# VHH binders against f4i9g2: the designs that were tried, part 35

Target 1, 368 residues: f4i9g2
Amino acid sequence: RSEKSEERRFDQKMSAHGAGIKTSSSAVPFASPKSRFLSKQEKFYPRCTPRLTGPQSRDTPPKRDTGIANEKDWGIDLLNENVNEAGTNEDGSSWFRESGHDLGDNGYRCRWSRMGGRSHDGSSEWTETWWEKSDWTGYKELGVEKSGKNSEGDSWWETWQEVLHQDEWSNLARIERSAQKQAKSGTENAGWYEKWWEKYDAKGWTEKGAHKYGRLNEQSWWEKWGEHYDGRGSVLKWTDKWAETELGTKWGDKWEEKFFSGIGSRQGETWHVSPNSDRWSRTWGEEHFGNGKVHKYGKSTTGESWDIVVDEETYYEAEPHYGWADVVGDSTQLLSIQPRERPPGVYPNLEFGPSPPPEPDLPPDQPQ
Below, E stands for the ipSAE of ESMFold2; O stands for the ipSAE of OpenDDE; V2 stands for 0.75 times the mean of E and O plus 0.25 times the DockQ between their complexes.

## First folded at step 17 (VHH; framework vhh_3k1k_2)

Design u6 (at its last look DockQ between E and O 0.01; V2 from the best seeds 0.00; counts 0 for: pae O 13.0 > 2, placed apart)
Fold by ESMFold2, look of step 17:
Structure u6 (fold): chain B 368 residues (1-368), chain A 124 residues (1-124)
Amino acid sequence: as target 1 above (368 residues)
Amino acid sequence: QVQLVESGGALVQPGGSLRLSCAASGFTFSSYAMRWYRQAPGKEREWVAAISSSGGSTSYKDSVKGRFTISRDDARNTVYLQMNSLKPEDTAVYYCAAPHRPWGYDRYTYSDYWGQGTQVTVSS
């Protein structure tokens, strides 16, 4: 069968940090898509001319991640003065480096740096842009965008950013990180895409998640997951993984859990769909009563079923292992961004002088 | 504007043969898998056969294995269904389809392209 797949890769970080035991899953075998994501681009040329003054080539596709990088991993170093440099290396390749700043209303300032290179014959190229944004509302942002292609036709694109912002009524601070990466083969129907986000507020609200997609010839696969902590002990986690062949076979596994104060549930499904839409599935669930008893149940379309209560300790991650205090400590460059000085005048001071009025209940901020 | 146009449907006696074709336009044909479906009066549409975008893999409904052959000609943007040893149970409107699977698609939001169908009737 062409639907047969190698072992599916899983992101272990979602479940491993709390030393917890995941709920039991179905006993029915689950065929996974081929686990070989993207061939390595084996014939990359050496890095462009090593020079102490000019930027070196960054034309190699990024590797897949298991999480979002910190700002320290990027080494963003924006210049205070404008730069506009270009040159030609000894091998005939060209490069450029430029920097500048943009100013706008309400104290908006964007400091940026852009660099890139291109091979002599134009067969490969890359660009990288860094930026730092701020305004008088207290908004701050760091960001990176990279892209390139090589002589084999492979192409890639990557972004990363950190943002600080506040609710307009409460001044409750939020820090949000996000990243996207993709790479595509120039010679095969193959590639991958990943998007990650992490959001935190000062009262312990935390949201994390990822969307991943891969393709290798006739097979595509997806992984999506999310975690949500309300900062008061409520936890929601979920995962949805699936794959599809061009000929129409689909299969997947999904689960979720919700807990508060030792009471909650887990549930999931493993499923398979044939090209003619015949569906097999096996569902399962666990109810945790907070007293050492767990109700376990399930059924399948082939007639399997169970419904039992067992003695089992309830374990789940009640709080994120990486939260507000951690992200504040890891975001020192973001937090150190200095806004523009206000010019003297009456109008900017009018809105900041008094305390905010009594606030209505505002809905929480939404993702991104 | 994507179009799929089937042709080749006819009235044929049991044991006979037909070849259906489906001409495609409005998309890069070589990047799409192609499928044949059929629908008899009063019944739900059912899958019959599929061929991968490369042409290297095929699959068939059990009841037509050994009798039907799916193939493609990328130079002419056409997929074919050769039907041999036809039975009265094969009587249906036959449709071709192209799954629309752009880069990074979500299984909940993608769709397929469909033709208008061609009638195949197998009777004495």
Scores: ipSAE 0.515, ipTM 0.840, lowest interface PAE 1.9, mean pLDDT 78
Fold by OpenDDE, look of step 17:
Structure u6 (fold): chain B 368 residues (1-368), chain A 124 residues (1-124)
Amino acid sequence: as target 1 above (368 residues)
Amino acid sequence: QVQLVESGGALVQPGGSLRLSCAASGFTFSSYAMRWYRQAPGKEREWVAAISSSGGSTSYKDSVKGRFTISRDDARNTVYLQMNSLKPEDTAVYYCAAPHRPWGYDRYTYSDYWGQGTQVTVSS
C-alpha cells in the first residue's frame, strides 16, 4: 500500500504594502575636519617566506675499509611529515625532498625519506634515502642508501642496514648489520666494492665478515674474511686474500683458525705465481693440545718441511670484542622503532617470508 | 746457538764431481728441511736444492737437475750436495740454509740460518 502523503504547498502571498514616508530632513553636512590621518602605510614587509633552504649536500663518497658504522654515526633523520618539495638554489643547483609511509599486511609500516641534489650544470648529483620498517612480528629495520656522481665522473653507491628480528631456529632476538660500498672512477678503469656483515644473538652467537674487491687497471685484489662465535666458546676465523699485478704476478694468502676450550688448530697457505707461471706455495698447520704444547708442521714447493712439537702457550679470542651487549647499546634508534598498534585478536601471520635469496656473494660486475 | 759449517768446496775441471757437506748444530736437525744455495761473483744468491725433514722429498733448480743430488744424514746432523758433471757456470760460493723459526702467523719474516759457505770453482 502506496500511501502518497501529499504534504500541501501552502503559498501564502502576504503582500504587506508598507508606506514610503519620505521624510526629507536636510541634515546640514557638518564638514568634519579631514584629519589627515597619514595612514602610516605599514610597509608590510612581505614576510620573507623563509626560502625553503634545500637540503645541504650530505653525500660524500664512501671510504674504503671502514666496516659497518653505527646508527649514531649515520645520523638517520626521518621526516615526520609527508613532504614533497623541490627547489632551485641561487647558484642554479636543484634539490628535492620527499617522504612517505607505506603500509602493508601484518602491521607492516615503512617510513621513508628521500633527498637529493644536482649541480647547476648537472655534472654532480647526489641522493640519499632513509627508511624505517616494522611489523607485528617484532621485525624492525633501519636503512640508508646513498649514491652520487661528481664532476670528474666518479660514482659511488652505499647502503647500510640494521635489522632486529627473531631467529627462526633459536627464537632468539637477533640484530644484523650490513653495509655495501662501491666506488668507480670516471677517468680510470678503477673501482672497489666492499660488503660487510655482522650478526648477533642474545646468547652470544656472533658472525662477522667482509668481502672486498678492488681494481686498478690491470691490478686487482680480493679479500674475504669471516669470524664465527657460537656463544659457547667455539671460534672460527678465516681469511682468504689474493692479488694480481699488471705484470701477471699473482699471490695469495689464506688461513683458518678453529678453537674450543684451548684446543684447536690453525692452518694456512701462501702461494705465488710468477708471470712465467712458476708456482710457489707453502702450507702450514698448528695443532694446539691445550696443555701448552703445539704441534707445528708445514711444507713448501721449495722443499721446506717441518714437523715439530713445541712448548707454546695458546692464544685465541674466545669471545668477540664486540658482542650482543655492545650492539644492543649501539642500536637504540632501531630498538625505539614503534610498531603499529595491533588490533585485538589479530595475530601476526608468522609466514616465514622466503629467506631473502642469499645476496649474490659476488658483485654483479665480477667477470664470470 | 745454531751453527752451519759447509765443507768440500774445491777447484775442479769441467765434468768433474764434488761432494759438499754441511754440518749442522744447535737445533733439531731432523725436524727441518735443509737447503743449498749458491752465490756467484756479482750475482744474487740463488736457491739450488732442498730436502725435506724426512728426506723423502727433494727439489732442484732446473739448471742442476740430473747433475746434483741433495741428501741428508740425520745421525750426523749433516746435509750433502753431490755435484756431478760440473760446469763453469756452477762456480760459486755454496751455502747451507736452515730455517730460523717455526712458522707462525708471521708470513713475511722468513729468516734462515746461513753458514760461511764453501767455494766451488769449476775451471779448465
Scores: ipSAE 0.000, ipTM 0.218, lowest interface PAE 13.0, mean pLDDT 79
ESMFold2 (binder alone), look of step 17: mean pLDDT 83; pTM 0.850

## First folded at step 19 (VHH; framework vhh_3k1k_2)

Design v1 (at its last look DockQ between E and O 0.01; V2 from the best seeds 0.00; counts 0 for: pae O 6.5 > 2, placed apart)
Fold by OpenDDE, look of step 19:
Structure v1 (fold): chain B 368 residues (1-368), chain A 124 residues (1-124)
Amino acid sequence: as target 1 above (368 residues)
Amino acid sequence: QVQLVESGGALVQPGGSLRLSCAASGFTFSSYAMRWYRQAPGKEREWVAAISSSGGSTSYKDSVKGRFTISRDDARNTVYLQMNSLKPEDTAVYYCAAPYRPWGYDRYTSSDYWGQGTQVTVSS
């Protein structure tokens, strides 16, 4: 049954004329008496901050998973003069600051500043070192090292470096950043270690990665990831993670992506091992054909299986979000480093110094 | 005063092994990375190995990787270089170096403190 019911149009026009009452009320400006409180500008004699105020205590452990900071965030401040000072604060804490200038062959120059402090009882200590290095090869380096111990027995170490150098193979300028951080608990069997690196060249080649380790009593975790851009459109990304729980359960997750010009693959595996040694795993893969079709396949140890072709757009990052232009922009202090004047007729010995020490191995206490 | 005293150098046959020791004094040994260098006759001094202050990190020249092992004993203020599978090319005076500066690895062979060195000769 049809029922049609009706359109009612209600038009109502209401005209309301509201009258503009102009009430003129001449609010007499009460001339509030400008009390000329001649604020005696007490000449704040700049309290000569006693020149000897030692550096403030910087005994805070680094934060986890903070990546590589920019040079601007570190606030690298090298003393221009050779300083060797020490003092004791009113609270009994002690401090020191020192700076120097090291010279070497091949126009090597290292400017450095070091400062630190110790609590009155010696329970807490901290040290910060900053350095700037250069030579005639065009090598430039900024670096920071921080270490400390607090009253609870926690200890930490942190280092950060930016390096400008010419790549031996390509003769391209490279900027490399690295950071390492570690902390150990004084009260628990706990600690963590992080290593971060970024490498850039002027052609768009980019490498980023991190290794992270942690332990909390019987719990442990491991994380590695990497990104690689060849500057030509080839991209590789990967992640590998595992953890062990207090209950003895182990789990892991890993994946890899490879793409070039819209064609590529993704693959991964997730697994867990129960305390009774039962293993479960799922593997999956994707093949991207660049034509809007994706082959998806996977299987698990529980009997799950799929193999399908779907219409799906391929999404991947062909370029790094943070690349050469960005790192150059953020490395102004590094780039501003002035090498020593090279004497006429003296050419830098391109003997490539020893490769920077390999990244610190895992803290010795991490079970292999 | 900082002192470094290398020992353990000897004449050995190819394929032989040596352990070098460097006894350090005059500074807080545990606070500094230690390095081994070597200088062959007529050649420049070259970096061989390094160990971090904590001992947790080690680095080696490519030519000695897998053959040499650097280690340290902070209680004895001593750094060691275990050298295995020695080659004639390893013939050099080996020097222990303690950087005055505890930060980073210097790409240069310059060190504020050097020992007198110990002669290693690998000869059939």
Scores: ipSAE 0.022, ipTM 0.276, lowest interface PAE 6.5, mean pLDDT 79
Fold by ESMFold2, look of step 19:
Structure v1 (fold): chain B 368 residues (1-368), chain A 124 residues (1-124)
Amino acid sequence: as target 1 above (368 residues)
Amino acid sequence: QVQLVESGGALVQPGGSLRLSCAASGFTFSSYAMRWYRQAPGKEREWVAAISSSGGSTSYKDSVKGRFTISRDDARNTVYLQMNSLKPEDTAVYYCAAPYRPWGYDRYTSSDYWGQGTQVTVSS
């Protein structure tokens, strides 16, 4: 079966600049490079290695562009007592597992578990730490930190957390999630990192974003974006992506949009810069007036331009697809953290807003 | 502390040749691309040539292609600029530079390290 292929190149004639043309934007479309160092043969399948008493190995590196995991994806299961165990597997690798808790002021409690393993010669290793925190202000936190390295010199680390707290200014409950992820190749000049965040309050305020960076094949790339919803119909979204070569060629695109009640704007730029700082640029914009009229405009350094008003429906996401109700439903372990027993007369003051309280943290019933 | 020291600048006749050196210290030289710039009196500083961290890729300003060659010696932490068929228009202070791009840098906060420069004068 045949499918129609949409041609992506421009047919416009472009004026040549006086400087040499070293930019190959048509040969290198804008895209963040993806690392392939995890596609090598991995030997984490222990076909002939019995697992006697040690923890299940957790030595897998993070993957790019996967956002912030749900709490259940980690399998956090903290012990109630202190543990300090270590041993040796049949293949000569070592393992450890420890747990404990820390107590502090204002009802602070941190329950934690740490585990890890190491090959016999120490050439590969992994660690993972889990924790739950709470205090008498109503603060709750789940967290994970993992890291590892292999015998080829590849290394990785990842952090993840969820937090419930009362915002000091609004007195509303907030749930915030965040993650940092990094992987570096030991055999290539390659690696990447990402920082992600999501913040929600009970009145519909939502902020999300990411910062990403990577390096591969004498190129580096960077991506930043953000979304902001005020919970009353105002939306701001933006993206800024770019790449550069070690020799000095740079290119990228960026855009933003702002909307309220069908009124707002979008605008953006696609650009590239030669090593001698000659810049090509194409900008565009849309102004939406809330009356069915849209002003569309743009120009480029090669002479392209347009400026028109059209009749067109305005579309934008006025509310997040994933918001307060969704994050509350996905944060049952966080919300189930039991604070320390408090002295009589000391109670938390926390607002959940108009949303209903979360359901109990029970798995769905699966009848036989 | 990062330090770049250029040397080899001199007075040369038109058509002559000259090799500039830039000794680097204070960073892992083999992990960085290196670049040459020049600045003539009363002119803006301009890019001349670049070499990748591996040494496998080079790039040149059009007016010097075929006349200038950039190279690097990672064992000596040194980048070179071989300049042949020199013209009076090549008269300038020549600078080497190392782009400072720490892991996870923001493109709005990156910077380059620069040397002090070495004078090249092409004149009878």
Scores: ipSAE 0.391, ipTM 0.793, lowest interface PAE 2.9, mean pLDDT 80
ESMFold2 (binder alone), look of step 19: mean pLDDT 83; pTM 0.842

Design v2 (at its last look DockQ between E and O 0.01; V2 from the best seeds 0.00; counts 0 for: pae O 13.6 > 2, grease 24.4 > 24.2, placed apart)
Fold by OpenDDE, look of step 19:
Structure v2 (fold): chain B 368 residues (1-368), chain A 124 residues (1-124)
Amino acid sequence: as target 1 above (368 residues)
Amino acid sequence: QVQLVESGGALVQPGGSLRLSCAASGFTFSSYAMRWYRQAPGKEREWVAAISSSGGSTSYKDSVKGRFTISRDDARNTVYLQMNSLKPEDTAVYYCAAPYRPWGYDRYTPYDYWGQGTQVTVSS
């Protein structure tokens, strides 16, 4: 059915009449207000001596599974002067801040700052310590330690370190980062612990890893993983995880990946144990030949099995995503640490040098 | 302990043939793929050939395809490399690589188990 296109035309013309009204509005002469130079009495605002506002309370537990923070994220700010101050805030909370520097042998210097606070009722406490270390051997260190408890009874401890040192074996510069975190609940039988580490050298050797543990009442879990790069193309990655549930079920998952020059293997196992002690497991593996063929095999305790060769491209990370160049770029504060001036003629005690061969015992002078 | 013992390396003329053997011990040989590598003087170690655990699949470096054949004898825990039509460019120390144990995490060394190698020299 055809329904119609109606065209409606509407025309209308209406006319632009121009009326020119000239109105002569008389410019009333704005009388120039006499600028009364009110002598701005410089109200000497008493320079409010910046009320030494004590450090703000930091009573927040660390976050889980956050890895190792960069030095920039920590905002390490060491006091340049030796300070020993304490005060009480208007709310009754107390605070302290102190700083110092320790000197030792071999040009050792440690600059440190410490601050903390306590709530008026003592229910909350926190402490933060920052430090910078160096010596004449080229050793440099930045570190942070934080601890606290809150009014809910939660307690936590956290530490972070970044270290530059020379490797004893290779004489290569190494940067090592580490972090440890733990927290405990004040209300539940709950807590967690994490340990993280990263090690880098200039040749591309890289090691990364983490250990994690947690407990919540009858539930527990642990996680371990590691990555290793030799700087020559060899890669090792692995994970190992297990957990126990409230129902008494245990489960685990682990895998390993090893590759060099496009050839390698993957293997893993998943298992669970029921409360009645019934065990199930699945194991699997992959063999990569570097030619686009992969041998895949596996089996389970329930009778599942496979053994096949497939055309599949091998993908693996031959280099770390975050390596030496990256860590150096992110370690500007560490690298900027200036060791003490070495006195002329003073050399680092290279105790690790091969003990000079014992001077040959001069043969006893034959008695003339 | 995993042990790999390569043998069969020799001096041969171009166009000659040689058969290398690698005797393996210390792991379940039949469960893992085996690989041959070679390292020429001043060069990096390079992959040459691989054979699956079942022996049903083999892979070769392009430069050795059609000339080399990898095989295995699980009863003898031995992997072989038959090398035909040898060229001077094939001169190297040849190594057998053992697989990693399926459930042992070597956290600190990404390196395979290697034998001492066997020297193959192709010269007129």
Scores: ipSAE 0.000, ipTM 0.194, lowest interface PAE 13.6, mean pLDDT 78
Fold by ESMFold2, look of step 19:
Structure v2 (fold): chain B 368 residues (1-368), chain A 124 residues (1-124)
Amino acid sequence: as target 1 above (368 residues)
Amino acid sequence: QVQLVESGGALVQPGGSLRLSCAASGFTFSSYAMRWYRQAPGKEREWVAAISSSGGSTSYKDSVKGRFTISRDDARNTVYLQMNSLKPEDTAVYYCAAPYRPWGYDRYTPYDYWGQGTQVTVSS
């Protein structure tokens, strides 16, 4: 989904935990200055001949607040042969693409592709690199790195990785995704940066989080959050959001929750600091006893307080909405990476001779 | 090298006026907000006024609002504090500050640039 106007919705949303004071809704992460002249992108497509087809133009920054993409969203398509070609389009813009393989110890292989383009006057350019890696430990990796700038002076950079490995501590298969995105405006004091991660293991352990930063003119903001599921019913979630102005006003909202088997706690704080360093805050907490009783309490620097036990059914999300089964289903390209063939003397004989039933001699733990 | 140099501090009678200047060098002045602080003998340093990087927004400590005016001249890389109706309570060393905000900074990191200060004394 495009989410062209979603930046302002972030600043206007209320927290579900405690109806505390929120940051100003006037903060907006930057968007690329609108270019109504997409002729560079159009010229890249129509001018390419069948024998000299160049890559697609990338002339705008990535979108923020999108989470981590699935591998299919990138369209990674690595070549089996080395390519090294470049050209110049009729409008004077240039392009290139190349590919290769790197080999190393312990069965290491990296297949990669790199491509890019540049406008005639050099004011607009982009680069994109794809790779896949594997070795004989069962490690697999897909990756992307993109960067670019446009004639309005906007610049951006983005990385994404998806990894399969055996976790050293648990000995379970683990799939991990990570991403970074960054964009800066060429015409305003504006930009943003996001770091995301997701980690999953085969028994349901899940860890996710993000660190975000942005600036628009006189206002800057940060968002950090994490969630952790142990795969056996324990849940920890937390969020810490805050903002400041150039004039020295700061404000924020943070909360956390920790639950197991209907027993646990939530707590949070909404706070504001004046340029004079005067601080106000409002804190709150909930203790859930697993018996239909909830202890709710809180106070503020202005003298508010409450401390009460109520009858309330405890609700929290004990399982992740997106977990191991989902990430396996969305990581078929990663999982299909074929490692290098082992040297002679390393079996599997099942593929080269009569198949004996019922027991194969192959180690079952590694994909081909 | 970042430098902030305050000037204009003097001895003045109550009700008088002074204009403080802070000349900046070593950074892109027009991209930074500027602030004035003061520190009286035996007291903690306190914020007095701030002006945004664009100059379009200002703010003041309540006790000086209406008496002090902060302004900036980006062509001269200078921020000013016009101080009117001075009171003995305004006696302090006045400091200019430029908050350094590199890309991706954490709000807990101390990163302001400071001048050496200029003494303002209000006495009868």
Scores: ipSAE 0.378, ipTM 0.780, lowest interface PAE 3.2, mean pLDDT 78
ESMFold2 (binder alone), look of step 19: mean pLDDT 82; pTM 0.829

